# Designs tried in a protein design chat: VHH binders against Abasic site processing protein HMCES (HMCES). Part 10

Target 1, 269 residues: Abasic site processing protein HMCES (HMCES), of Homo sapiens (Human) (q96fz2)
Amino acid sequence: CGRTSCHLPRDVLTRACAYQDRRGQQRLPEWRDPDKYCPSYNKSPQSNSPVLLSRLHFEKDADSSERIIAPMRWGLVPSWFKESDPSKLQFNTTNCRSDTVMEKRSFKVPLGKGRRCVVLADGFYEWQRCQGTNQRQPYFIYFPQIKTEKSGSIGAADSPENWEKVWDNWRLLTMAGIFDCWEPPEGGDVLYSYTIITVDSCKGLSDIHHRMPAILDGEEAVSKWLDFGEVSTQEALKLIHPTENITFHAVSSVVNNSRNNTPECLAPV
Below, E stands for the ipSAE of ESMFold2; O stands for the ipSAE of OpenDDE; V2 stands for 0.75 times the mean of E and O plus 0.25 times the DockQ between their complexes.

## First folded at step 4 (VHH)

Design g1 (framework vhh_ozoralizumab_d1)
Fold by ESMFold2-Fast, scan of step 4:
Structure g1 (fold): chain B 269 residues (1-269), chain A 121 residues (1-121)
Amino acid sequence: as target 1 above (269 residues)
Amino acid sequence: EVQLVESGGGLVQPGGSLRLSCAASGFTFSSYWMYWVRQAPGKGLEWVSEISTSGGSTKYPDSVKGRFTISRDNAKNTLYLQMNSLRPEDTAVYYCARGYYDSSSGYSDYRGQGTLVTVSS
């Protein structure tokens, strides 16, 4: 997973993240650095994306089940990185393989600090290799959405107006991430950056791509991944596995250029 | 810098008790899971106990379950291990650890210098 869509306006995104804390109280996540959130249909590595993380990361003695939402840089910059330019890091920090996460210093160190986050997106894009050619077919991949009375299943026949109505109740894709905090050697603001954990593709996605993000399907999985205060690293890692609860449709090549940021990027073709 | 300083080890007879302490500094103690691990002479590291940030969740291997109790005092930045019904096979150097949750995984973040516990007649 190297491209996502996360286009919802801040208020709609916040409502889509409504949750219950440990005491069963309904809450909305509290924003940090909301001005850094830039909605886009076509987010690439090194851009900022919204993530959920535990309030305990920011407030001493906070309830670890309470959630913050913050934009973070996609592409983890390890806390021990000594160069001044984080853009020099390889694209491999965009994703973290589940099978080697405890072997790689860049990931095991922040994971040991409880730096787990949930990466939010409308969905993600993958490019299917076409045999015998260099052409790739892009697909938009997302959670199955609840069918509303005025909005049918998302598909080739859906109008832009019907698609816009779906977003008010869109179930966001929730991907397991690891983040780290980097202090620039030259001084300046602390950089928060994340990586998306990847697993082998499920049966339903195997014809599109051999890998998929580790998707946290449902609030129980999301809350356990985020609650580093009461859920150990070992227990949290048991949540990292492929899921079959996913759907997709082919999209046009408009999405190929990361500069294109229009609804056409995820529209069915 | 991160420091973990263990104390409370010593010589005890089989069936005796000891309480180990670990003084933590250089990090926000209340935001981390803490662990006790041990190494017997000539053997590898063995996970002994783990405790959540609030102290509300604890876990032990079968070898010490029911005999050892892990606890923490976040106001004092201190981790404890109460060891009861000690056996000769509990003889080991005991380490306070941050980010070390399973010896099988081969992962450890930080460990202190250790404190020796000897159980013999």
Scores: ipSAE 0.339, ipTM 0.715, lowest interface PAE 3.9, mean pLDDT 87

Design g10 (framework vhh_ozoralizumab_d1)
Fold by ESMFold2-Fast, scan of step 4:
Structure g10 (fold): chain B 269 residues (1-269), chain A 121 residues (1-121)
Amino acid sequence: as target 1 above (269 residues)
Amino acid sequence: EVQLVESGGGLVQPGGSLRLSCAASGFTFSSYWMYWVRQAPGKGLEWVSEISTSGGSTKYPDSVKGRFTISRDNAKNTLYLQMNSLRPEDTAVYYCARGYYDSWEGYFDYRGQGTLVTVSS
């Protein structure tokens, strides 16, 4: 996973992240650095994306089940990185393989510090190899969305009114991530950056790509992954596995160029 | 500078009890899971206990379950291990640790200097 869509306006995104804390109280995540959130249909590594993380990372004695939402740089910069320019890091920090996460110092150290986050997206893109050519077919991959059917309305899914309003109740894709904190050698603000954990593709996606992000399906999985205060690393890693609860459709080659940031990037072809 | 300082080890007879303490400094103790691990002469590190940030979740291997109790006092930045019904096989250097535990190698980003527990007649 190297490309996502996360285009919702901040207020819509915040409401989509409504949750219950450990005491059962309904809450919205509290924002950090909201001005750094840049909605886009076509997010690539090195750009900022919103993530959920535990409030306990920022406030001593906070309830670890309470959530913060913050933009973080996609492409984990390890805390030990000593150069001034993070863009010189290798592309492999964009993703972190689940099978070697405990062997790689760049990932196991922040895991040991409880630096687990949930990466938010409308969905992600993958490119399917087309046999007999060097061309690849892009697909937009996302959670199944709730759809209200009307009597006799087969084929009405393409209505402009229905399409416009689908985003108000869109179920965001929730991917397991690891983040780290890096202090620039020359001073300045701490950089928060993340990587997406990847697993082998499920059967439903195997014809598109051999790997997929580790998707946290449902609030129980999301809450356990985020709650580093009460859920150990060993228990949290049990949540990391392929899921079949996913859907997709082919999209146009417009998405191939990461500078293209329009609804056409995820529209069905 | 992160520091973990263990105390409370000593010589005890089989069936006896000891309480180990670990004084933590240089980090926000209440934000970290804490661990006790031990190493007997000629053997590898063995995980002994783990405790969540609030102390609400604890875990033990079968070898010490029911005999050892891990606890913490976040106001005092102190971790404890109450050891009851001690056996000669519990003889080891006991370390206070911060970090991640994995059953194959045990990853801890910081350990103390250790405190020796000897169980013999």
Scores: ipSAE 0.269, ipTM 0.653, lowest interface PAE 3.8, mean pLDDT 86

Design g11 (framework vhh_ozoralizumab_d1)
Fold by ESMFold2-Fast, scan of step 4:
Structure g11 (fold): chain B 269 residues (1-269), chain A 121 residues (1-121)
Amino acid sequence: as target 1 above (269 residues)
Amino acid sequence: EVQLVESGGGLVQPGGSLRLSCAASGFTFSSYWMYWVRQAPGKGLEWVSEISTSGGSTKYPDSVKGRFTISRDNAKNTLYLQMNSLRPEDTAVYYCARGFYDSSYGEFDYRGQGTLVTVSS
């Protein structure tokens, strides 16, 4: 996972993240740096994306089940990085393989500190290799969606007009992430950056791509991943596995260029 | 500077009890999972117990389950281990630890200097 869509206006995104804390209270996540949220149909590494994380990361004695939503840089910069420019990091931290997460210091150190986050997106993009041509076919991949006026989920065969209406009640894709905090050696604001954990592709996606993000399917999984205060690293890692609860449709090559930021990027072809 | 200082070790007869304490400083104690680990003479580190940030979740290996109880006082920045029904094989240096990633890897950010527990007749 190297490209996502997260285009919802801030208020719509916030309501889509409504949740219940450990005490059963309904809540909306509280924003940090909301002005840094930049909606886009075509987000690439090094851009900022909204993530959910536990309030306890920011407030002493906070209930660890309460959530903050914050924009973070995609591409984890380890806290130990000593250069002045994060772009000089010599290895790619856009994704973190689930099978080696406990072997790589860049990931196991922040994971040991409870720095788990949930990366929010409308969905993600993958490019399928085509044997007859060198041109790859892009797909938009997302949770099955529910129609407001119809019982059941929307399908890829629905008209483009129906797609515009579904954003009002869109179920956001919730991907397991790890974040870290980096303090510039020469001073300045702390940089929060994240990586997306990846797993082997599920059977339904295997014809498109061999890897997929670790998707947290449902509020119970999301709550356990975020609640580093009461859910150990060992228990949280049990949530990291492929899911079959996913759907997709082919999209236009317009999405190939990350500078293109229009609804055409995710519209069904 | 992060510091963990263990106390409460000593000599006890089989079947006896001891309570260990760990005084933590230099970090926000209430925001971290804490661990007790031990090292018996000539052996590697063995995980003994873990406790969540509030103390609401605890876990033990079968070797000490039902005999040992981990607890914490976040107001005092102190971690405790109540050890009952002690056995000769519990003889070890006991360490308070933070930043434990996984028992398989045995890695910690910080570990105290330890307190010796000797179970002998």
Scores: ipSAE 0.414, ipTM 0.744, lowest interface PAE 3.0, mean pLDDT 87

Design g12 (framework vhh_ozoralizumab_d1)
Fold by ESMFold2-Fast, scan of step 4:
Structure g12 (fold): chain B 269 residues (1-269), chain A 120 residues (1-120)
Amino acid sequence: as target 1 above (269 residues)
Amino acid sequence: EVQLVESGGGLVQPGGSLRLSCAASGFTFSSYWMYWVRQAPGKGLEWVSEISTSGGSTKYPDSVKGRFTISRDNAKNTLYLQMNSLRPEDTAVYYCARGYYESGYEFDYRGQGTLVTVSS
């Protein structure tokens, strides 16, 4: 997973993240650096994306079940990185393989500190290799959607006119991430950056791509992944596995160029 | 300055009980997972127990499970280890440690320790 859509306006995104804390109180996540959130239909590595993380990371004595939403750079910059420019990092930290996460220092150390986050998106894009051609077919991949209380599920086969209304009640994709904090050697603001954990593709996606992000399906999984104050690293890693509760549809080549940022990027073809 | 001060160690007969305490200062105690680790004479450090920030989650290795109970009082910044049915192999210096890591061997701080001797 190297491309996502996260286009909802800040207020709509915030409401889509409504949750219950440990005491059963209904809450909205509290924003950090809201002005750094940049909605886009076509987000690539090195751009900022909104993530959920425990309030306890920022406020001592906070209830670890309470959530912050913050924009973070996609592409984890390890705390030990010594150069002044994070873009000079020699290896790709856009994704982190689940099978080796405890072996790689760049990921093992922040995991040990409870630096787990949930990466938010409308969905993600993958490019399928096509037989007999160098062209790849892009697909938009997302949670199955439910129409309003009075209607059934929204699928890939629904008419284009209906897609304009689905965003009001869109179920955001929730991907397991790891973040780290990098302090510039010459001073300046701490950089928060993340990686998306990846797993083997599920059977439903195997014809499109051999890997998929680790998706946290439902509030119980999201809550346990975020709550580093009560859920150990070992217990949280049990949530990391392929999921079948996912759907997709083919999209046009407009999405191929990461500079294209229009609804056409995810519209069914 | 972070300080962890253990107390409650001593000589006890096999089958006896002891309660260890750790007084924490210089940091927000309620924001950290806490651990008990021990070092027997001539051996390395061994993780003994862990407790989450609220005290709602605890874990133990099989060697002490069912005999030891970790607890904390966040209002008093104090960590406890209740040790029951003590055995000669429990003889060790017991350390209070701070961290987020479940395995218990990557600690920020560890106290000076308190000696527990189980012998007749």
Scores: ipSAE 0.023, ipTM 0.542, lowest interface PAE 7.4, mean pLDDT 86

Design g13 (framework vhh_ozoralizumab_d1; at its last look DockQ between E and O 0.03; V2 from the best seeds 0.00; counts 0 for: pae E 15.4 > 2, placed apart)
Fold by ESMFold2, look of step 5:
Structure g13 (fold): chain B 269 residues (1-269), chain A 121 residues (1-121)
Amino acid sequence: as target 1 above (269 residues)
Amino acid sequence: EVQLVESGGGLVQPGGSLRLSCAASGFTFSSYWMYWVRQAPGKGLEWVSEISTSGGSTKYPDSVKGRFTISRDNAKNTLYLQMNSLRPEDTAVYYCARGYYYDSSGEFDYRGQGTLVTVSS
């Protein structure tokens, strides 16, 4: 998993992240650094994307079930990294394999500190090898969505306008992540950065790609992954597995160029 | 480069008030727990106040609870300490200090040069 879409305006994204705290009260997550949120249909590593994390990471004695939303850099930069430019990291931290997470210092240490996050996206892209060509077929992969407009009986086919209206109630893809905090050696802002945990692909995606992000399907899974104050690392890791509750459609090759930030990137072909 | 610059100290009579400020630069101020600590002559550092990154959680030792109020303005990268009902034992150099990202044990990695508060008749 190396490309995502996260294009919703901040206010729409925030409403899509409505949740219940441990007392059952409906809440919206509180933003940190909202000015660093850069919506795009075509996000790649080293760019910022919004993640959810527990308020307890920011506020001593806070209710650990309360959520903060913050943009973080994709590609975890370990707290011990010595170079001044994080793009010079000599190993790839875009993804973290679930089967070795407790063996890699870059991931084990922050995980032990409860630095679990939920990476938000509209969905992610993967490329399938196509027979008879050198070009790969990109797919946009996301949670199944519920149509919110009644179809009626005759002539009730959805229009392009109906597709745009589904974004008002879009179910964001929620991927399990680990983050860390790096202080540049020459000073400057602390860098928050994340990795996406990966697992073997489910049967439905295996023809597209052999790995998939660890998807947290539902409010209980998201809450347990985030709540490092009440849910241990051992308990949280039980949430990391493939899911079949996923859908996809083919998209045009416009998405291949990471500089293209246009709705065509995720439009069905 | 991390910088913390305190201001607002001075001489005040017992029962008086002062407001300390700390201008922060060189880091993402809103991502850190912040502290006020103080050092009386010949003593070690004493924790005086603690505030979460958003300002939603604050904590004080019994010696200042009810008299001191910590606050922050993340848009201005500034930390404050409102000190009321000052006593001679509050005389100290007051330091603004930055905590570690996750650790709430009262440890910090940077502090400013300090501002002197003298409470005397």
Scores: ipSAE 0.000, ipTM 0.119, lowest interface PAE 15.4, mean pLDDT 85
Fold by OpenDDE, look of step 5:
Structure g13 (fold): chain B 269 residues (1-269), chain A 121 residues (1-121)
Amino acid sequence: as target 1 above (269 residues)
Amino acid sequence: EVQLVESGGGLVQPGGSLRLSCAASGFTFSSYWMYWVRQAPGKGLEWVSEISTSGGSTKYPDSVKGRFTISRDNAKNTLYLQMNSLRPEDTAVYYCARGYYYDSSGEFDYRGQGTLVTVSS
């Protein structure tokens, strides 16, 4: 996974992240560094994207079922990294393979510290290799959306108004991530960064791409992944597997350029 | 500096009880899973108990299940192990350990110096 969409306005995104804590109370996640949230239809590594994480990471004795939402840098920068520039990291930390998560120090250490997060997105993009051509067809991949009688297919939102309605009730893709905290050697703000855990693709996606993000499907999965206080690493890792509960459609080549940030990126062609 | 200091060990007769304590310092105790492990003479390290950050979840191996109880006081930064119905086989050095990740290899982030428990008639 090298490209995502997360374009919802902050308030809409927050509402979409409504949840119940372990007491059954309906809650909204509290924002940390909301100003770092940059909505975009085309998110690439090194950009900031919103993630959910347990409040216990920030507050002593907090209920670990409570959630915080925070923009973090895509591409995990390990806490032990000693260079002054995170871009000098020599290995790719955009993704973490599920099968080797416990073998890689960069991921194992933060995971062991309970630094689990849920990466939020409208969906993610993958490119299908066309046989015999150097051309790649991009696809937007996301959770199936509940067809409200009035909400035509994402493609049928002929009117701006209808489009807004679609997004108001959009089910966000929830991907399993690991984050770390890096303190710059020269001082400054702590950098929070994340990697997306990847798994082998489900059957439905296998023709498009052989790998997919580990998708946490449902509130229970999301809650368990986040709740490092009460859910062990071993239990959490059981949640990491392919899911067939996805849909996708072909999109234009507009998304190929990471600088393009328009609705056209995820529009069906 | 992270410190774990165990106490409460000693000599006890079979069927007796002991309560171990572990004083934690140098880290946010309430943010970590905690463990008791033990090492009997000539044997490897054995996992004895685990407890979640709030204490809401506990786990035991079958060898001590029903006899041992792990608990924690986050306000006091202290981990406890209540050991009842002690058996000679429970003779070991008991260690308090901070959870990093638990796997079958028994890898922990930090472990104390241990306290000796001897069960003998």
Scores: ipSAE 0.561, ipTM 0.815, lowest interface PAE 0.8, mean pLDDT 91
Fold by ESMFold2-Fast, scan of step 4:
Structure g13 (fold): chain B 269 residues (1-269), chain A 121 residues (1-121)
Amino acid sequence: as target 1 above (269 residues)
Amino acid sequence: EVQLVESGGGLVQPGGSLRLSCAASGFTFSSYWMYWVRQAPGKGLEWVSEISTSGGSTKYPDSVKGRFTISRDNAKNTLYLQMNSLRPEDTAVYYCARGYYYDSSGEFDYRGQGTLVTVSS
């Protein structure tokens, strides 16, 4: 939705994104602008997050099944935006509703250009409204993790060595995104920015929040969403639906302040 | 400047064949899905065919499936439509288009000037 964790060091993140191209060759995504990647337990809109996208967006005649990983600004700035300062955009593009994505010019235009990306995170945060109080309970929401001797568990980390075990084999959350490219009218670098597509929450999350990101569960879904060269907009949109393959736990209010960037943000309470 | 220029239309008898061409310029042709759409006299635009960036994936509505074949030559920046077993109801102006097609509707940000196909005895 509006807050994520993506704290893995660049090398760990890259290995977690190992994939096969359409010919079955094992690959790691190639980085663009790796210096702009800032790991954090508490990422908010307007910060940069790593996304996967097709190599064909950058290289003519590239195999559209090959992947680039690049940091992009969270909060889509449409290519047609006229102002000099993206923060002056009058509407919120942090999320994009799946039911109206083809009706909103800000989203249907880049989607029509094949500007699909997969937004990477350790997981995302949601705040459950508790009736009878103005206080909300935050939850960290993420893929079920395969417990191995290398992975450890979040609750068992009582030293730096134990925390390394938790993240070594972490399965990253893969969310469907749309990105766009904006050229500042007064010159400067092209801005790449994205939005996360949202759907109705699944039954498992309905008590926490009524909406959830469109999660691409597994490599087939990720591959089809990214491969704009061979998978049409119509076929790709069939991948956008709620998923039940998700887990969560309550976290402390430390996460509420986006300036807090510590493991306590996602630790179970 | 994006340009799409169609050619190959003409008068043909029912059961005949025509091959349409579209010369594209002003953009990286090999990076875009391409479409053929048509407009019969007094009717709205109708989607006729779509083709992926490499040409490996194509799709057609039932009205032309099995009779029409879309193809592309990325080295020549050219899109083709081979039309076989033509019927009087195929009479229309045919447009080469860039854009997208979704759920019986499409948005085509660029179309050519069109080429007229008349199927009549």
Scores: ipSAE 0.532, ipTM 0.810, lowest interface PAE 1.9, mean pLDDT 89
ESMFold2 (binder alone), look of step 5: mean pLDDT 84; pTM 0.849

Design g2 (framework vhh_ozoralizumab_d1)
Fold by ESMFold2-Fast, scan of step 4:
Structure g2 (fold): chain B 269 residues (1-269), chain A 121 residues (1-121)
Amino acid sequence: as target 1 above (269 residues)
Amino acid sequence: EVQLVESGGGLVQPGGSLRLSCAASGFTFSSYWMYWVRQAPGKGLEWVSEISTSGGSTKYPDSVKGRFTISRDNAKNTLYLQMNSLRPEDTAVYYCARGYYDSSEGYSDYRGQGTLVTVSS
């Protein structure tokens, strides 16, 4: 997973992340650096994306079930990286494989520190190889959405007014991530950056691509992944597996260019 | 600099009890899972117990379950291991550990120097 859509305005995104803490109290996640959130239909590695993480990462004695929402750089920069420019990192940390996550020092160290996050998106894009050509067919992949008279579906959004209604109650895709904190050697703000854990593709997606992000399906899975204070690394890793609870549709080649940032990127063709 | 200093080891008779302590410094203790691991003479490292950041969740292998209790005092930056009904096979150097999965055998990025527990008549 190398491209996502996360286009909701900040207030809509925040409401979509409503949750219950360990005591059963209804909450909205508290923002950190909200000015760095940049909505887009076409987010690529090195851009910032919103993630959920435990409040305990920022506050010494906080309830580990309480959530922060923060923009983080896509492409994990390890805490031990010694150069001044993080773009000079010589290996790709956009994704980390579930089967080798405990073998790679870049990932096992932050994972051991409880640096688990949930990467938020409207959905993600994958490119299917077409037989006998260099052309690839892009698909937008997302959670099944609840159909209502008020919200409608993407396929039913035949006019500009109906297009807006599809997002009112959109169920955000929740992907398992690992983050790290890098302190520039020459001073400056701490850089928070993340990677998306990947697993073997499920049967439903196998004809599109052989890998998929590790999707946390439902609030119980999201809560356990985030709660590093009470859920050990070993227990959290049991949540990392393929899921069949996913849907998709083909989209136009407009999405291929990461600079294109319009609703056409995810519209059905 | 991260430091973990164990204490409380000694010689005890089978069936006896012992309480180990670990003084932690150089990091935010309350933000880390903590572990006790041990190494018997001529053997490899064995995981003994783990504790969540608040102390609300603990886990033990069957070999010590019901006999050992891990606890922590985050205000004092101290980890404890209460060992009851000690057996000769519990004889080992006990290490306080902070950290993540150790690909060799344990779960630590840092360990103390250890404290010796000898269970003998």
Scores: ipSAE 0.126, ipTM 0.551, lowest interface PAE 5.5, mean pLDDT 86

Design g3 (framework vhh_ozoralizumab_d1)
Fold by ESMFold2-Fast, scan of step 4:
Structure g3 (fold): chain B 269 residues (1-269), chain A 121 residues (1-121)
Amino acid sequence: as target 1 above (269 residues)
Amino acid sequence: EVQLVESGGGLVQPGGSLRLSCAASGFTFSSYWMYWVRQAPGKGLEWVSEISTSGGSTKYPDSVKGRFTISRDNAKNTLYLQMNSLRPEDTAVYYCARGWYDSSEGYSDYRGQGTLVTVSS
């Protein structure tokens, strides 16, 4: 997973993240640095994307089941990184393989500190290699969505012409991430950056790509991944596995250029 | 500077009890899971207990379950291990540890210097 869509306006995104804390109280996540959130149909590594994380990371003695939403840089910069420019990191930290997460210092250390986050997206893109050509077919991959029924109209909910009608009730893709905090050696603001954990693709995606992000399917999984205060690293890692509860459709090559940021990027071909 | 200082070890007879303490400083104690780990003579590191940030969740291996109790006082930045019904095989250096424990590499961000517990007659 190297490209996502996260285009919802801030208020719509916030409402899509409504949740219950440990006491059963309905809540919306509280924003950190909301000005750094830039909606886009075509987000690439090194850009900022919204993530959910526990309030306890920011507030001493906070209820660890309460959530913050914050933009973070995609591409984890380890806390130990000593250079002045994060772009000079030699390692690709866009993704973190589930099978080696406990072996790689860059991921093992923040994971041990409970630095788990949930990466939010409308969905993600993958490029299927086509035999006999150098062309790759892009696909938009996302959670199955609840169909909205129009009075007297059946079967038009997922139509390309009516795609915009589903965004008000869109179920965001929730991917397991690890973040870290880097303090610039020359001073300045702390940089928060994340990586997406990846697993072997499920059977349904195997013809498109051999890897997929670790998807947290449902509020129980999301809550356990975020609640580093009460859910141990060992227990949280049990949530990291392939899922079959995903769907996809082919999209046009417009998405190939990361500078293209239009609804055409995710529209069915 | 992160510091973990254990105390409370000593010589005790089989069936006896000891309470270990760990004084933590240099970090926000209430935001970390804490661990007790031990090393018996000639053996590797063995995980003994873990406790969540609030103290609401604890876990033990079968070897000490029902005999040992981990607890914490976040106001005092102190971790405790109450050890009851001690056995000769509990003889070990006990370490207070912060962060993830991985038995294959003995990983934790920090461990104290340890406190020796000897169980013999």
Scores: ipSAE 0.479, ipTM 0.780, lowest interface PAE 2.4, mean pLDDT 87

